# VHH binders against Outer membrane protein assembly factor BamC (bamC): the designs that were tried, part 7

Target 1, 338 residues: Outer membrane protein assembly factor BamC (bamC), of Kangiella koreensis (c7rcp6)
Amino acid sequence: CSWFSAKDGTEDIDDRYMKSQQDLELQVPPNVKQIEVQDRYRVPEGVIITNRNAKGKALSLDPPQLLLVGGDGVREDSEQSHPTVWVRHQDTPFMNYVSRFMMQKNIPVISSTEKQISSDWISDEDEDIFSQYIGSYNLDGQRHKVTLEIIGQNANEVAVQARNTQSQRLVDDKWVTMNTSKTVASQFLNAFLGFYDTERTKEARERILEEGTINVSLGTNSQGQIALIAERDLIAIWEHLPSVLEDLNLSVSDRDQSAGIYYFNVKEPETGFWAWLWGNDETNAKVDMEPGDYQIHLAATTYGVSMTFKDEEGNLLDSNLVTKIYPEFAASFKSRGK

## First folded at step 1 (VHH)

Design s10 (framework vhh_surovatamig_d1)
Fold by ESMFold2-Fast, scan of step 1:
Structure s10 (fold): chain B 338 residues (1-338), chain A 126 residues (1-126)
Amino acid sequence: as target 1 above (338 residues)
Amino acid sequence: EVQLVESGGGLVQPGGSLRLSCAASGFTFSSYGMSWVRQAPGKGLEWVATISYSGSEKDYVDSVKGRFTISRDNAKKSLYLQMNSLRAEDTAVYYCARGRPYYSTGLYKSEAFDIRGQGTLVTVSS
């Protein structure tokens, strides 16, 4: 099926997909009393089905466990009423990975915000989502709606929670509402965590193999002025610098390739309602510089490229400031800034 | 001028194989991730497969995993999609797209699709 649900969208695939994800649903459902149905084949919450294809094997009675694919950087939050984990995450918005997961698994999305994404109906026969840890003896004809939500965040971690919001069973060619399950929610969260770990690993390998690592040291330019020295050619540094600046939350305002100059802006720290709601660390500059406009002047040297920092008037920044911001720039160049 | 020209489509029987090609020009092909996207008759656009700019990383929509293989030749500025075990549901116009299939959330914008070609029609029927 197409995962684009928008009618008469633009030719741009990304625009259609994003519009579909961001549109508020006009929901005026009929006032119909939801009926709880008996599910004679439902496995109670806390039971794990191992080897779905091994019919007749005894079921595990242990509570479902969240998978820690890759082992490190994920911890359970047992104090929450729904399946929740804290995931080590920095650099990029966490919801980007949730969105990619939904898209790659061809999961229809009915609503999306900066902190929550809700699915439309997902078949329980989807082995990638509902693997061996979920279900009943008869998974045929069941469907579920689930949500993933960021319920907390700090500088190093994001808390993501899964909820099974609706479930139905097919009875005599009609969908009938059934009880939701934390087992379904745990299964969905585990599928996402597996995707997340794989995606981050691929990104790390791609960065190393395709972009390489760029070593940056503190030194001087050809005129004896303090500068950062990058151990690559001028073209490579010119092409890498925008992503480095973006990674450091610095806005590129202009560039002059013939002169070898990048112009960038250090924003004032956000102090409004949105900064309070989303946290200042997501948008504020990662380097300790005064708000304002700055320049980076690039020049080829015998063993690399010098990057000389200047203020908006073209005056050299003092050596203490350049030394102070050097570690963050060096780290960003080494990781290729994404 | 950025150009992407798809070719290799045609009529094929269910269970058959077909290889699509995309010739790129007007940009530095080796610096971009690339994707295949399809549109079935009367349906919307669907992402199919993605490949990183070096070819080291590949991703697929679940319905084609194990059946389709994406590849590229940076020296020839070409992208390929090997399609095996074709099904009637694979009938679509296939487009070559510059970029990876990610979309923005919050304040950060991920890589976006850039469809420049006319597409190539694949019809799976007996």
Scores: ipSAE 0.000, ipTM 0.237, lowest interface PAE 17.8, mean pLDDT 71

Design s11 (framework vhh_surovatamig_d1)
Fold by ESMFold2-Fast, scan of step 1:
Structure s11 (fold): chain B 338 residues (1-338), chain A 125 residues (1-125)
Amino acid sequence: as target 1 above (338 residues)
Amino acid sequence: EVQLVESGGGLVQPGGSLRLSCAASGFTFSDYYMSWVRQAPGKGLEWVATISSSGSTIDYVDSVKGRFTISRDNAKKSLYLQMNSLRAEDTAVYYCARDTSYEWGYLDSGAFDIRGQGTLVTVSS
C-alpha cells in the first residue's frame, strides 16, 4: 500500500497514475501472464492445416458434419466423445455469448446455468442452425434438443461441447423418438461458432469506433526524456500496444503490467539461402533498429500516455533513433495496428 | 530475447526412430500452443503437429498420425517430437514454432513464429 506512490523513485507520478495502473491490472486477468506478438513466417500455399478436423469424421461413423475449425481462434478437441472445440477467449464470461446466440436465433431454452444451456425442441427446418454447410439440408418432420456446455478452461481457452440430447421424427402426424446424432450436435456447434465469430468481430469494430483514432506525437515523459505520447488513456494503450508491435514485426518477449513495461525483441534479418526460402521482407522489423532486446515504458501524463524506449540494460535510446522510428509507430497506432 | 533451439536430427534408415527436442527461452512457454513444422528439399513449409498450452489438445497431419508423438514439458520449457517408422518422405528440416493462430482469436489463422535454424532429418537407406 505505502509503496504505491513513486515505487521506482524515477517517475514523477501521483496517486491518480497509481490508481490507473491498478485499474489496468484488473482488466487483464492474473492468470494471463503475457501475450506474444511476433513476426511470423506465413504458412505457404498447399499446407494442410485444416486437416486436423478430419479425425472427427472417423470417430462419428456417421455421415460427417465436420466442425468448422481451423479458423480464427478455434481448435477441435478430437479426443472427446461429443463435438468439442477449444475457443480462444478471455476477460468476459463465455456463456454470455451462448445466451446471446440462443436469444438471437430464437432458440427455446429449458434450462441455463453458468456452464450449460439446454434447448427445448428445435425444428430441423431452422435454416440458421441446420443448413450452414454447402450441400447440407433439413429433412421435414424432425426435431431435436441440444445442449452447449463449458467442459474445461484455461488462461487463454474455453472448451465448449455440444450434445444432441433428444431427437424425434414425425410419423403419421405423431412424434416418435429417434436416435440422437453427433451430426446434429456438430451442426448446432458450428452455428454457434459462426455467431460467436460475428459477435466478437462486431464488438471489436464497435470498440474501435467508440475509442476513436489513437494519435501519437513526439514529446517528453515526466522526467523530460524523449518519448512517444499517445493521446489515449493508459488502459487503451496497454491493450493496443501488442497489435502495434506485431504490425511492426516486433516480438513481445514479456510484460510487466504493474510497472507498465513491455519487453520486445528486434530479430536479426535472414540472409542468403534462408532469405530465398522465407522472403524476409515480410518478417523483418519495419523500424530501423539494431537487432536485440528492448523495453517500452508506459506512464500516464497530462497529454495521454508516454512511451519511453530503452535498451536491454534499461538505458534510454538515442533521441535521434526515437525520432527515426516515430513515423512507423505513429502510423501503426493511427490504424490500430494495421 | 525469444529463442527456439531445435536438436535431435540426423541420418536414419527407413523404419528407424528419432526424438527431436526444442528448447524455448525468452517468453512464457506455458502460455503458447506449440507446433512442429517441416520443410522438405524444394518444398514449402508443412505443418506436422500441434500441442496446446496445457498439453490437453494434440493434433497431427494425416501422413504422420500414428507414427509421430508430440509432447511438452512446461517446467523445462521444452517441446518434443518422437518420430517412429520413419519414411524417405519425412526427410526435411524440422522447426519448432510458436503457434499464433489462436493468440488474437478471430485475427489469426495458421501463423507460426519460427526462430531457430531447425534440425535436419535425413531418412535414407
Scores: ipSAE 0.000, ipTM 0.121, lowest interface PAE 18.1, mean pLDDT 71

Design s12 (framework vhh_surovatamig_d1)
Fold by ESMFold2-Fast, scan of step 1:
Structure s12 (fold): chain B 338 residues (1-338), chain A 121 residues (1-121)
Amino acid sequence: as target 1 above (338 residues)
Amino acid sequence: EVQLVESGGGLVQPGGSLRLSCAASGFTFSSYWMSWVRQAPGKGLEWVATISQSGSEKDYVDSVKGRFTISRDNAKKSLYLQMNSLRAEDTAVYYCARLYTEYGSSLFDYRGQGTLVTVSS
């Protein structure tokens, strides 16, 4: 491929290592609007980032690093003696997120209130990667355990502070007390903030689902072809699509669930004196498409489901046509959320 | 199929420079934040740098700030890392990674096979 060689436009470099892509080129139709992934928060430096549904591997830090708190609505409070961040928060009590995080990481809790949570010993012997991550900060090869205290200070926004209250290491089968570490507390806050962002995102999606709306936008599929993007999971779109097609006066002629394809027909509109006299809006297609047979190909994407329109032969529909019918499909999906 | 292929690694002396490239295919490259991550011998993976969809926002790990520059070319579906003033501790396998983002959440969902950078005299 030309962008892999970039050196001389006429000569190809036949490096099989560099020819990692299939022979097919991605094509984006002219005049298509690309969907930009919206991210209000920056990735903090040195964050542990989990790979959760992909071919990639988990990313972790080796040496301990004090990480920058990033993102809209979060800021570090450098005037405190212990690691502290301020978070703009509304809705449920903020400390519920701390409790959920500790539960997810199997961190034992001695006491919990709306404003303060105290842990029992967190050991690097545990299977949970977070506990082992905490232990890795010492780098001396000995087994460690720590206790944490998390305090939520409410004012005009929520301040959350972490304190490492006790630390011990195992020496000759005996637990020996060591100095506490602000690094341990900082890493707890950093990991918690990642969890918090993920949970808030999921809750926002759940609220949208509870409202019963399915948002559809114009964009591209994984091949760069024009498509409608539904911000919902594949199962839900598959279940709702027949009702959407029916609402638009389009008849489903077949379906292939394994391939993710719906086949539908656009009927010839009724014409003549009787159609004029009574009207025939009830049976005519509500989208401006030529009569014939069509396909909708569904595929899961990072932010929802792509719906790619094709003709009976499997050829991609013109981008102008897809753009033209988009408003009616979007309106129909909006009313079908469940 | 999502693919990320790194190139440009090699042996370089301390103080030298290298430019890493990553070729992306199988997805709409311009719609994703992208990152470089590395793994030094005997160490875990470390995040190095991130760049926004348009290239307007960039972030780096403290140890490389002022020395490394991340950039991208959406028309060529390529990601780059310009590495200057290289140090022995920069020795690592460097991976190109795609950043999944959703309303402020972030995680790496794909990465390539990597390219080795060795800084030694």
Scores: ipSAE 0.000, ipTM 0.125, lowest interface PAE 18.2, mean pLDDT 70

Design s2 (framework vhh_surovatamig_d1)
Fold by ESMFold2-Fast, scan of step 1:
Structure s2 (fold): chain B 338 residues (1-338), chain A 122 residues (1-122)
Amino acid sequence: as target 1 above (338 residues)
Amino acid sequence: EVQLVESGGGLVQPGGSLRLSCAASGFTFSSYAMSWVRQAPGKGLEWVATISYSGSEKDYVDSVKGRFTISRDNAKKSLYLQMNSLRAEDTAVYYCARGLTYIYSGSEFDYRGQGTLVTVSS
């Protein structure tokens, strides 16, 4: 279940949103029809003091639900009338995370603006959004509409507020309107905050991996000769190639920066007394190449940098050999960054 | 200032191919999902494709599935759209856009570029 996937629940949401655009012109979407039916429901006359206190003893009001904001960089704004937190955030539009949350959790969206997103009916059957670690709010037979809104921001923080705008419960197979709850709003906000923390952590990890990762594929240079294509700029490849060669137990013998050439040597495998004594240490070349002197010629291309392999005389290496050593070079470049 | 610059459009015959590019600046490119949207002559904006911030997840409008491929290079701050098996109906101005593609909201598109024209005709 990757978010934004064309092949999972995320795609179902995308298809639904696409259909709704068309349905505004042709038909009312199934989801909107269900809402219309429920919205037409009217509570019978008799609304004074109803079932909440129907049994004898006076009940004290429960304290407001606490926001469980356990992550660094999140603080509660207790001065607001609705559940609100300030989240440490900068550089990117905060609403993108709200939109991803709605999409990943298959939450239908009725309206969205630059600062506010409103859901359609959410029930426990679609996603366990309202389940909490403490006290577990039971949504069995209930459904809610919620809104997330940016109500403020500064250089380092964004204030996001949750509101429960409508609520209903099942009574004899019919949806009946019930009072909205700050508890529901708090649980929804906490679910979003959990998503946000996970997503930001994933992004940070991917950013680190991407900065340190160099993808290498088999291809051809500008002259149509077989080459390894590294998907980075020439300066980056030039600076990191020595470490790649070291990882493969190849020794750099010379370099010509102006011509874009690295010279390296494949050593004869260790044998005899030292191989016997040192048997468990990796000192031999990790690539299946004949011992000798070789060259790597670097050139910038449309898709990155071509690395063309040549022997000591400057003759192109056989394509079968380049194909054979490719996996080891690709793995070494991919693990670049230590 | 956020800036998106598209290139690669042109005139191509039906069945041909084009590769569109978008160069991004003024924001942390790797932190955003990116999209391609298009506008055919006399019509409104249509979402075409979206790619996640890492590149691991991709989505397409049904009419281009199997023909178009969206990709990105976060190190180069560039977004790409490879268009194969082009049809007359693909004729449009193509825009690079920052953000997600929820059709009803519009709020997911913070910025878009000036566009690049793709004309598919003989």
Scores: ipSAE 0.000, ipTM 0.157, lowest interface PAE 18.8, mean pLDDT 71

Design s3 (framework vhh_surovatamig_d1)
Fold by ESMFold2-Fast, scan of step 1:
Structure s3 (fold): chain B 338 residues (1-338), chain A 122 residues (1-122)
Amino acid sequence: as target 1 above (338 residues)
Amino acid sequence: EVQLVESGGGLVQPGGSLRLSCAASGFTFSDYWMSWVRQAPGKGLEWVATISESGSETDYVDSVKGRFTISRDNAKKSLYLQMNSLRAEDTAVYYCARDEYSGWLYDSFDYRGQGTLVTVSS
């Protein structure tokens, strides 16, 4: 009889609740769900046990996941009971993005505060909202209410939490209350994160376009050596030079920001019958330079930034070569913010 | 406070029958899918049967199909498992469980009872 004693549990909050109850009523701990899933799905890979006499599509049995966790600027907060992520954000009120998301997706809002927005009923068949979750299925005739809330903030990050607050299913033309789901909350959070990333990228691009084009001319550096002169500040040229080099099919090999040096490689042109047949001009350098390793030295000037070209040994490139490659560099700098 | 209390377990001979009951309190019973889950000695939890809110839909693990019948009485806030043609392999502690999700995730439970022991032995 005593074989049923589970007294050596982990110090999980749910396990503590189980131990304290006299009538042994239990809130299911995460490890119990894992055991149940393993018992049901122990069959070999490639055998799918999904068949119920079900109406339409079934809900996913996979654990809820946040699709953008692990990318730059997003990290999971696993200590929270509801799906929560910390998002890199510093410059504007974060809730402005939540509000715009709700408007773009035509999600009705019941209540809105500085730190929390609550939806009215959302259909589970909304592809723009719930299709963001890999491995998820929606059932016909379900509807959900969700809340996004700022639960924490620091100088560099905002913690946003999603909650599924109410759920209903359509049975015999009547809406019946059903259990809320962390999967629904995670799908909603994922949809928001995808919107946020797209919106921030769009805003960054619009800001670059508003700051104007970078004009580049032939001139000399502070030492009287031939250079390209970019009519912007040092930080802007440093930030945009990798994109310029990439546009010209030049590979950045190293960087020294304190010295203001970019190291890059000009590859051997791909030649031969197959390169000709398949039109492989897209990978060849767009500037007429000998294959090898080169340096660009940046220095601030009164009217912008000097870009001085050197070979692998640090010797200055001749003025005829710099003059020859100038038009392509100038065009790339001018067009980078299109 | 959500509470699930099982009863009806006991010793039964192979080929015999037994009826388990579960009394629910502290929540709106008619709004939830309900399940029976079991744990055999020295083994993990195994899902046995599920029933929808109204009782219109039921599902069973293959090893009990045709032998077990899950039912519910929403007016009495009770869940039942009628077990027929019992086998030694059905020996387990049986738990009443409330499904966390709407009927299609019956291995995802938010509350479980204390369990009732069923022993099938000659």
Scores: ipSAE 0.000, ipTM 0.123, lowest interface PAE 17.6, mean pLDDT 71

Design s4 (framework vhh_surovatamig_d1)
Fold by ESMFold2-Fast, scan of step 1:
Structure s4 (fold): chain B 338 residues (1-338), chain A 122 residues (1-122)
Amino acid sequence: as target 1 above (338 residues)
Amino acid sequence: EVQLVESGGGLVQPGGSLRLSCAASGFTFSRYWMSWVRQAPGKGLEWVATISQSGSEKDYVDSVKGRFTISRDNAKKSLYLQMNSLRAEDTAVYYCAKYLHSGYTRSYFDYRGQGTLVTVSS
């Protein structure tokens, strides 16, 4: 009993020493009085990039109304003392994106762990990361240290928090300490979120290219009109579309690459005893469309290419008709249209 | 091969109820957020509802809040939409979709099925 109790006591002592060491490292009393320059700049409200804006003295972020071409994968955690957002994330380690952000933006790193990364001084000498994303500041004569940390996660989201840990202003060719700012932390967090969105968009497109399939969904073009959205680059869709049309027994009549338009014809069905007997399926259109001339207008989008269908006159096809023919077009684009 | 097969649509009177189902195959269903999207006659596509991987988070377009409930069964690889207090304006073809979320600026839906038609009429 007694040697068992002694072992438990030793474990308790070790745990207390670990906590004491952490507390000690956080205690940094000033040895001498430093010259403190207070920057009385305005603190912008709503510096975290969202579809929500502050009104009055309160900022609230409810679950957003989701739109096909726009929506927030980021929500603010207003209960935290430092700028914090919950980012919709699954499939890969989140810190890989934080690390890549620091590397791509040439931000010097003092320390990095599995849940936290701390910068060295960030200044306006090479890239003004803060002014790029906020648009409000010229950082000439200022420098900051910032930390990004994962403070929580679940199966669907990761909570990332930014802290401005040190700040200095240049006065008479000397760096003097100034107060840290939640605005600086928010600006840095916004810069990271912009990078994250760009990287995830790129990765989504690269997965499609590697899988060797062209995924087509119903959506809208940049004008908000119904369109088929193909998750490929414009050149690839332009080159594969003739094969898709041929597979559907639609005749390409003309092309205008500068305008991004394919012109095609739907033939009248061949009817008759001989066609019935010997495979009329070989030449009849595989989509339920009225015989006539049609257009497909292609335009590049962030996630791929929009394909907008029009009649001979250039008028939009009825959304019910586009919805009706969508499955055949989607199937034909699968495996690159064949 | 990714497949999404919607079912459960039909003709229903205003105030009635329908339950839509979506059977998923060809991908790891439990690792994706899933959504329902609809297209009403003569209108564009509209997002309706989204559900997280585990089902712990759900979101709805304002016009259906309190009337529709999205749910999922990861073991059966199925997505559901319980529609109550149906209105004529809910008439549409309903599609289930993988929800691809890339951050703060936009959402992308990957849907491939033929959809299921819901007609709310007297």
Scores: ipSAE 0.000, ipTM 0.110, lowest interface PAE 17.1, mean pLDDT 70

Design s5 (framework vhh_surovatamig_d1)
Fold by ESMFold2-Fast, scan of step 1:
Structure s5 (fold): chain B 338 residues (1-338), chain A 122 residues (1-122)
Amino acid sequence: as target 1 above (338 residues)
Amino acid sequence: EVQLVESGGGLVQPGGSLRLSCAASGFTFSSYWMSWVRQAPGKGLEWVATISQSGSEKDYVDSVKGRFTISRDNAKKSLYLQMNSLRAEDTAVYYCATQIRYTYGPSLFDYRGQGTLVTVSS
């Protein structure tokens, strides 16, 4: 150890931050796509389809068509006859993710083109592929062939469609052809979407960790109120904000981990003969704010973290003031991570 | 309201094993993807592992693949990380995190607790 732990208290502050209760309240903006299961099913009166893992149940239902969409950047295309989603994608060949999915799940591929991959037989009991994610009920002893195909593309989205092309069931130790199912196609598409979202989230995380700057823009929070939008994850913004405030000569007075709030103080400018004679630029606030106590409320958003400014009482600061102080906050954040 | 409480960390010899737990409350645990992230002394946060709502999808950072296993029990509102064949470089504070899924840009909307310290000493 080159540094002893008690030099400037910086390492003690970091250690305390890591060990403190970080029960920052998760506030999901109204415009963020829900991760909660959407009800797309119709079931017979009095029947609830929950989990196929309910042992010993034989349901004689027409299985519901299901399509789970995870996170923002994925939307259903309900006008198609087969399960189809539009996925936000614009930087790499989309089919590379389809290919990786097939390889990682050890799915045999019988044909592959630039826009389409077709499987050989897959057991519907494969937990990684045909697990009951939301409400569908599949019977044991089935095998299926499925296809994923890119059916459309625009500047920022790719439409991917799943088809169940062949199905068989085991009858007296022989495979017998059965009707294909949109439920099977939907389950396969959901498995791919889960894989894709995990891969892209990992890639986005790696990209964020590689970025040497934190970009901050003027925008609005989920409630339409003026805010600064930082293009980093919540952990990074929470961790860097004290240093940003310090750089701006603003004193952190408290923090509320549960509510996602930093409390800070804008000090009175130094007055008197010596401050006038020698200047006070090194200790005075670098932002044009009235002296007093303020709050910054952090909330997760689709495009980063919103930072909403409030006064001591919790009332919103006016948009003119937020706009006025924005350049100094943006400059301070931009210098972080270098 | 939302709480994540990590436990199970401790001092362990290289090659040893630990099982971390995370107790969740105040939200619909079964509706969220969950992750483990860690921070080694003097380093930034590193994503370790992710698990889907049902547990059907799992992913890991390359350095822990084959050694760590993420799992969840939705009935108990608990997340787990089984860590085998531990190395000195696994020394870190480990955090349990909820994940709002999106395909690019900022990678996570995280809610994390106090963390649990894992020290692997030779």
Scores: ipSAE 0.000, ipTM 0.102, lowest interface PAE 18.9, mean pLDDT 70

Design s6 (framework vhh_surovatamig_d1)
Fold by ESMFold2-Fast, scan of step 1:
Structure s6 (fold): chain B 338 residues (1-338), chain A 122 residues (1-122)
Amino acid sequence: as target 1 above (338 residues)
Amino acid sequence: EVQLVESGGGLVQPGGSLRLSCAASGFTFSSYAMSWVRQAPGKGLEWVATISYSGSRKDYVDSVKGRFTISRDNAKKSLYLQMNSLRAEDTAVYYCARWTYGSKYTYEFDYRGQGTLVTVSS
């Protein structure tokens, strides 16, 4: 269910949202905080060999090529004469990632087209810019020219091929031509795949951070009653609300996903001689509400999600009270309770 | 086809230990975070523990912290749950589940196994 599906704020649409949330609860583990953003292009550990002695002679890999296959989303095209992989890609021009790779790794470019980019000499004279990916460039006095090219495309995938076009070795301070290697091409392709995976993972993380910012305004629900309005889908608000309540020092006592209700408790402020003397502000509710049990009713609307506050009996809270607590809730949602 | 097969469940006394195993096939195991989830009799599914693709990060539900340890062997395509100091409340069918990114900044379990029963008698 897309955001647009909630446009009319009807009961049928709200019911669909709540049923979808049941699946989401099974999908998102509770209490998980520091989990890696998983990207289908993530490079598996131990797939690439980078430990080569720059003073030594590197032997060719027993397979002619070593390619990072990744997990889901990267597959080798073994029918090609040069190292080639099909990468799952849909949303943006693929060559933009190739161009960024060349620029970020300070790889000199001789020529660039919509489907092909060719390097100038890449040498081990500079700091090893590939570190984890191209062991052959750690050999003393070698330099190579390489090309990355899009050789095929379908609705969900792009085929990218690497070629080592020229190679030279330094002998008595002079560059001497040597044979090109499919191993060099494979290692260069691996370097790009590692960059691509890292860049996509970074973009996914940035999207999570940006889309996780929830702005809450004061408004009305579909019945014209005062409510807090968040311009996000119901699933997102349902997932964020427990964290928001916890960070406001409000205890979640129950939840009813089918009805879209969170039940919470406002504790008595800690009182007593020692609380008076040193204070206990860290455990007191951060919102000015009378101690007791309350409800937040969520409903999808054309504006996003309405959060309607009710007391223990299910009666609407006074509009003056909702207006008073709004700033703290809005601030907590914007920071997602962090 | 993605396939996950759990084993190692059984009857155990309170305070005892069990080690659950999950054998994975049909996908690149080393590229996915994995989880253990359980379902107690008459209750819904409950998440228990998650481990990252490399094994460097692990998370647990509060009720099992310090008692359960999740681990994996990527070479063997296997996931494990070491359960110590078992309690009657740990009685459940335990499922191995694959965790992946499925929605805007959320993760989902797209596959799970048939489960293995753990019974902790009083």
Scores: ipSAE 0.000, ipTM 0.121, lowest interface PAE 19.2, mean pLDDT 70

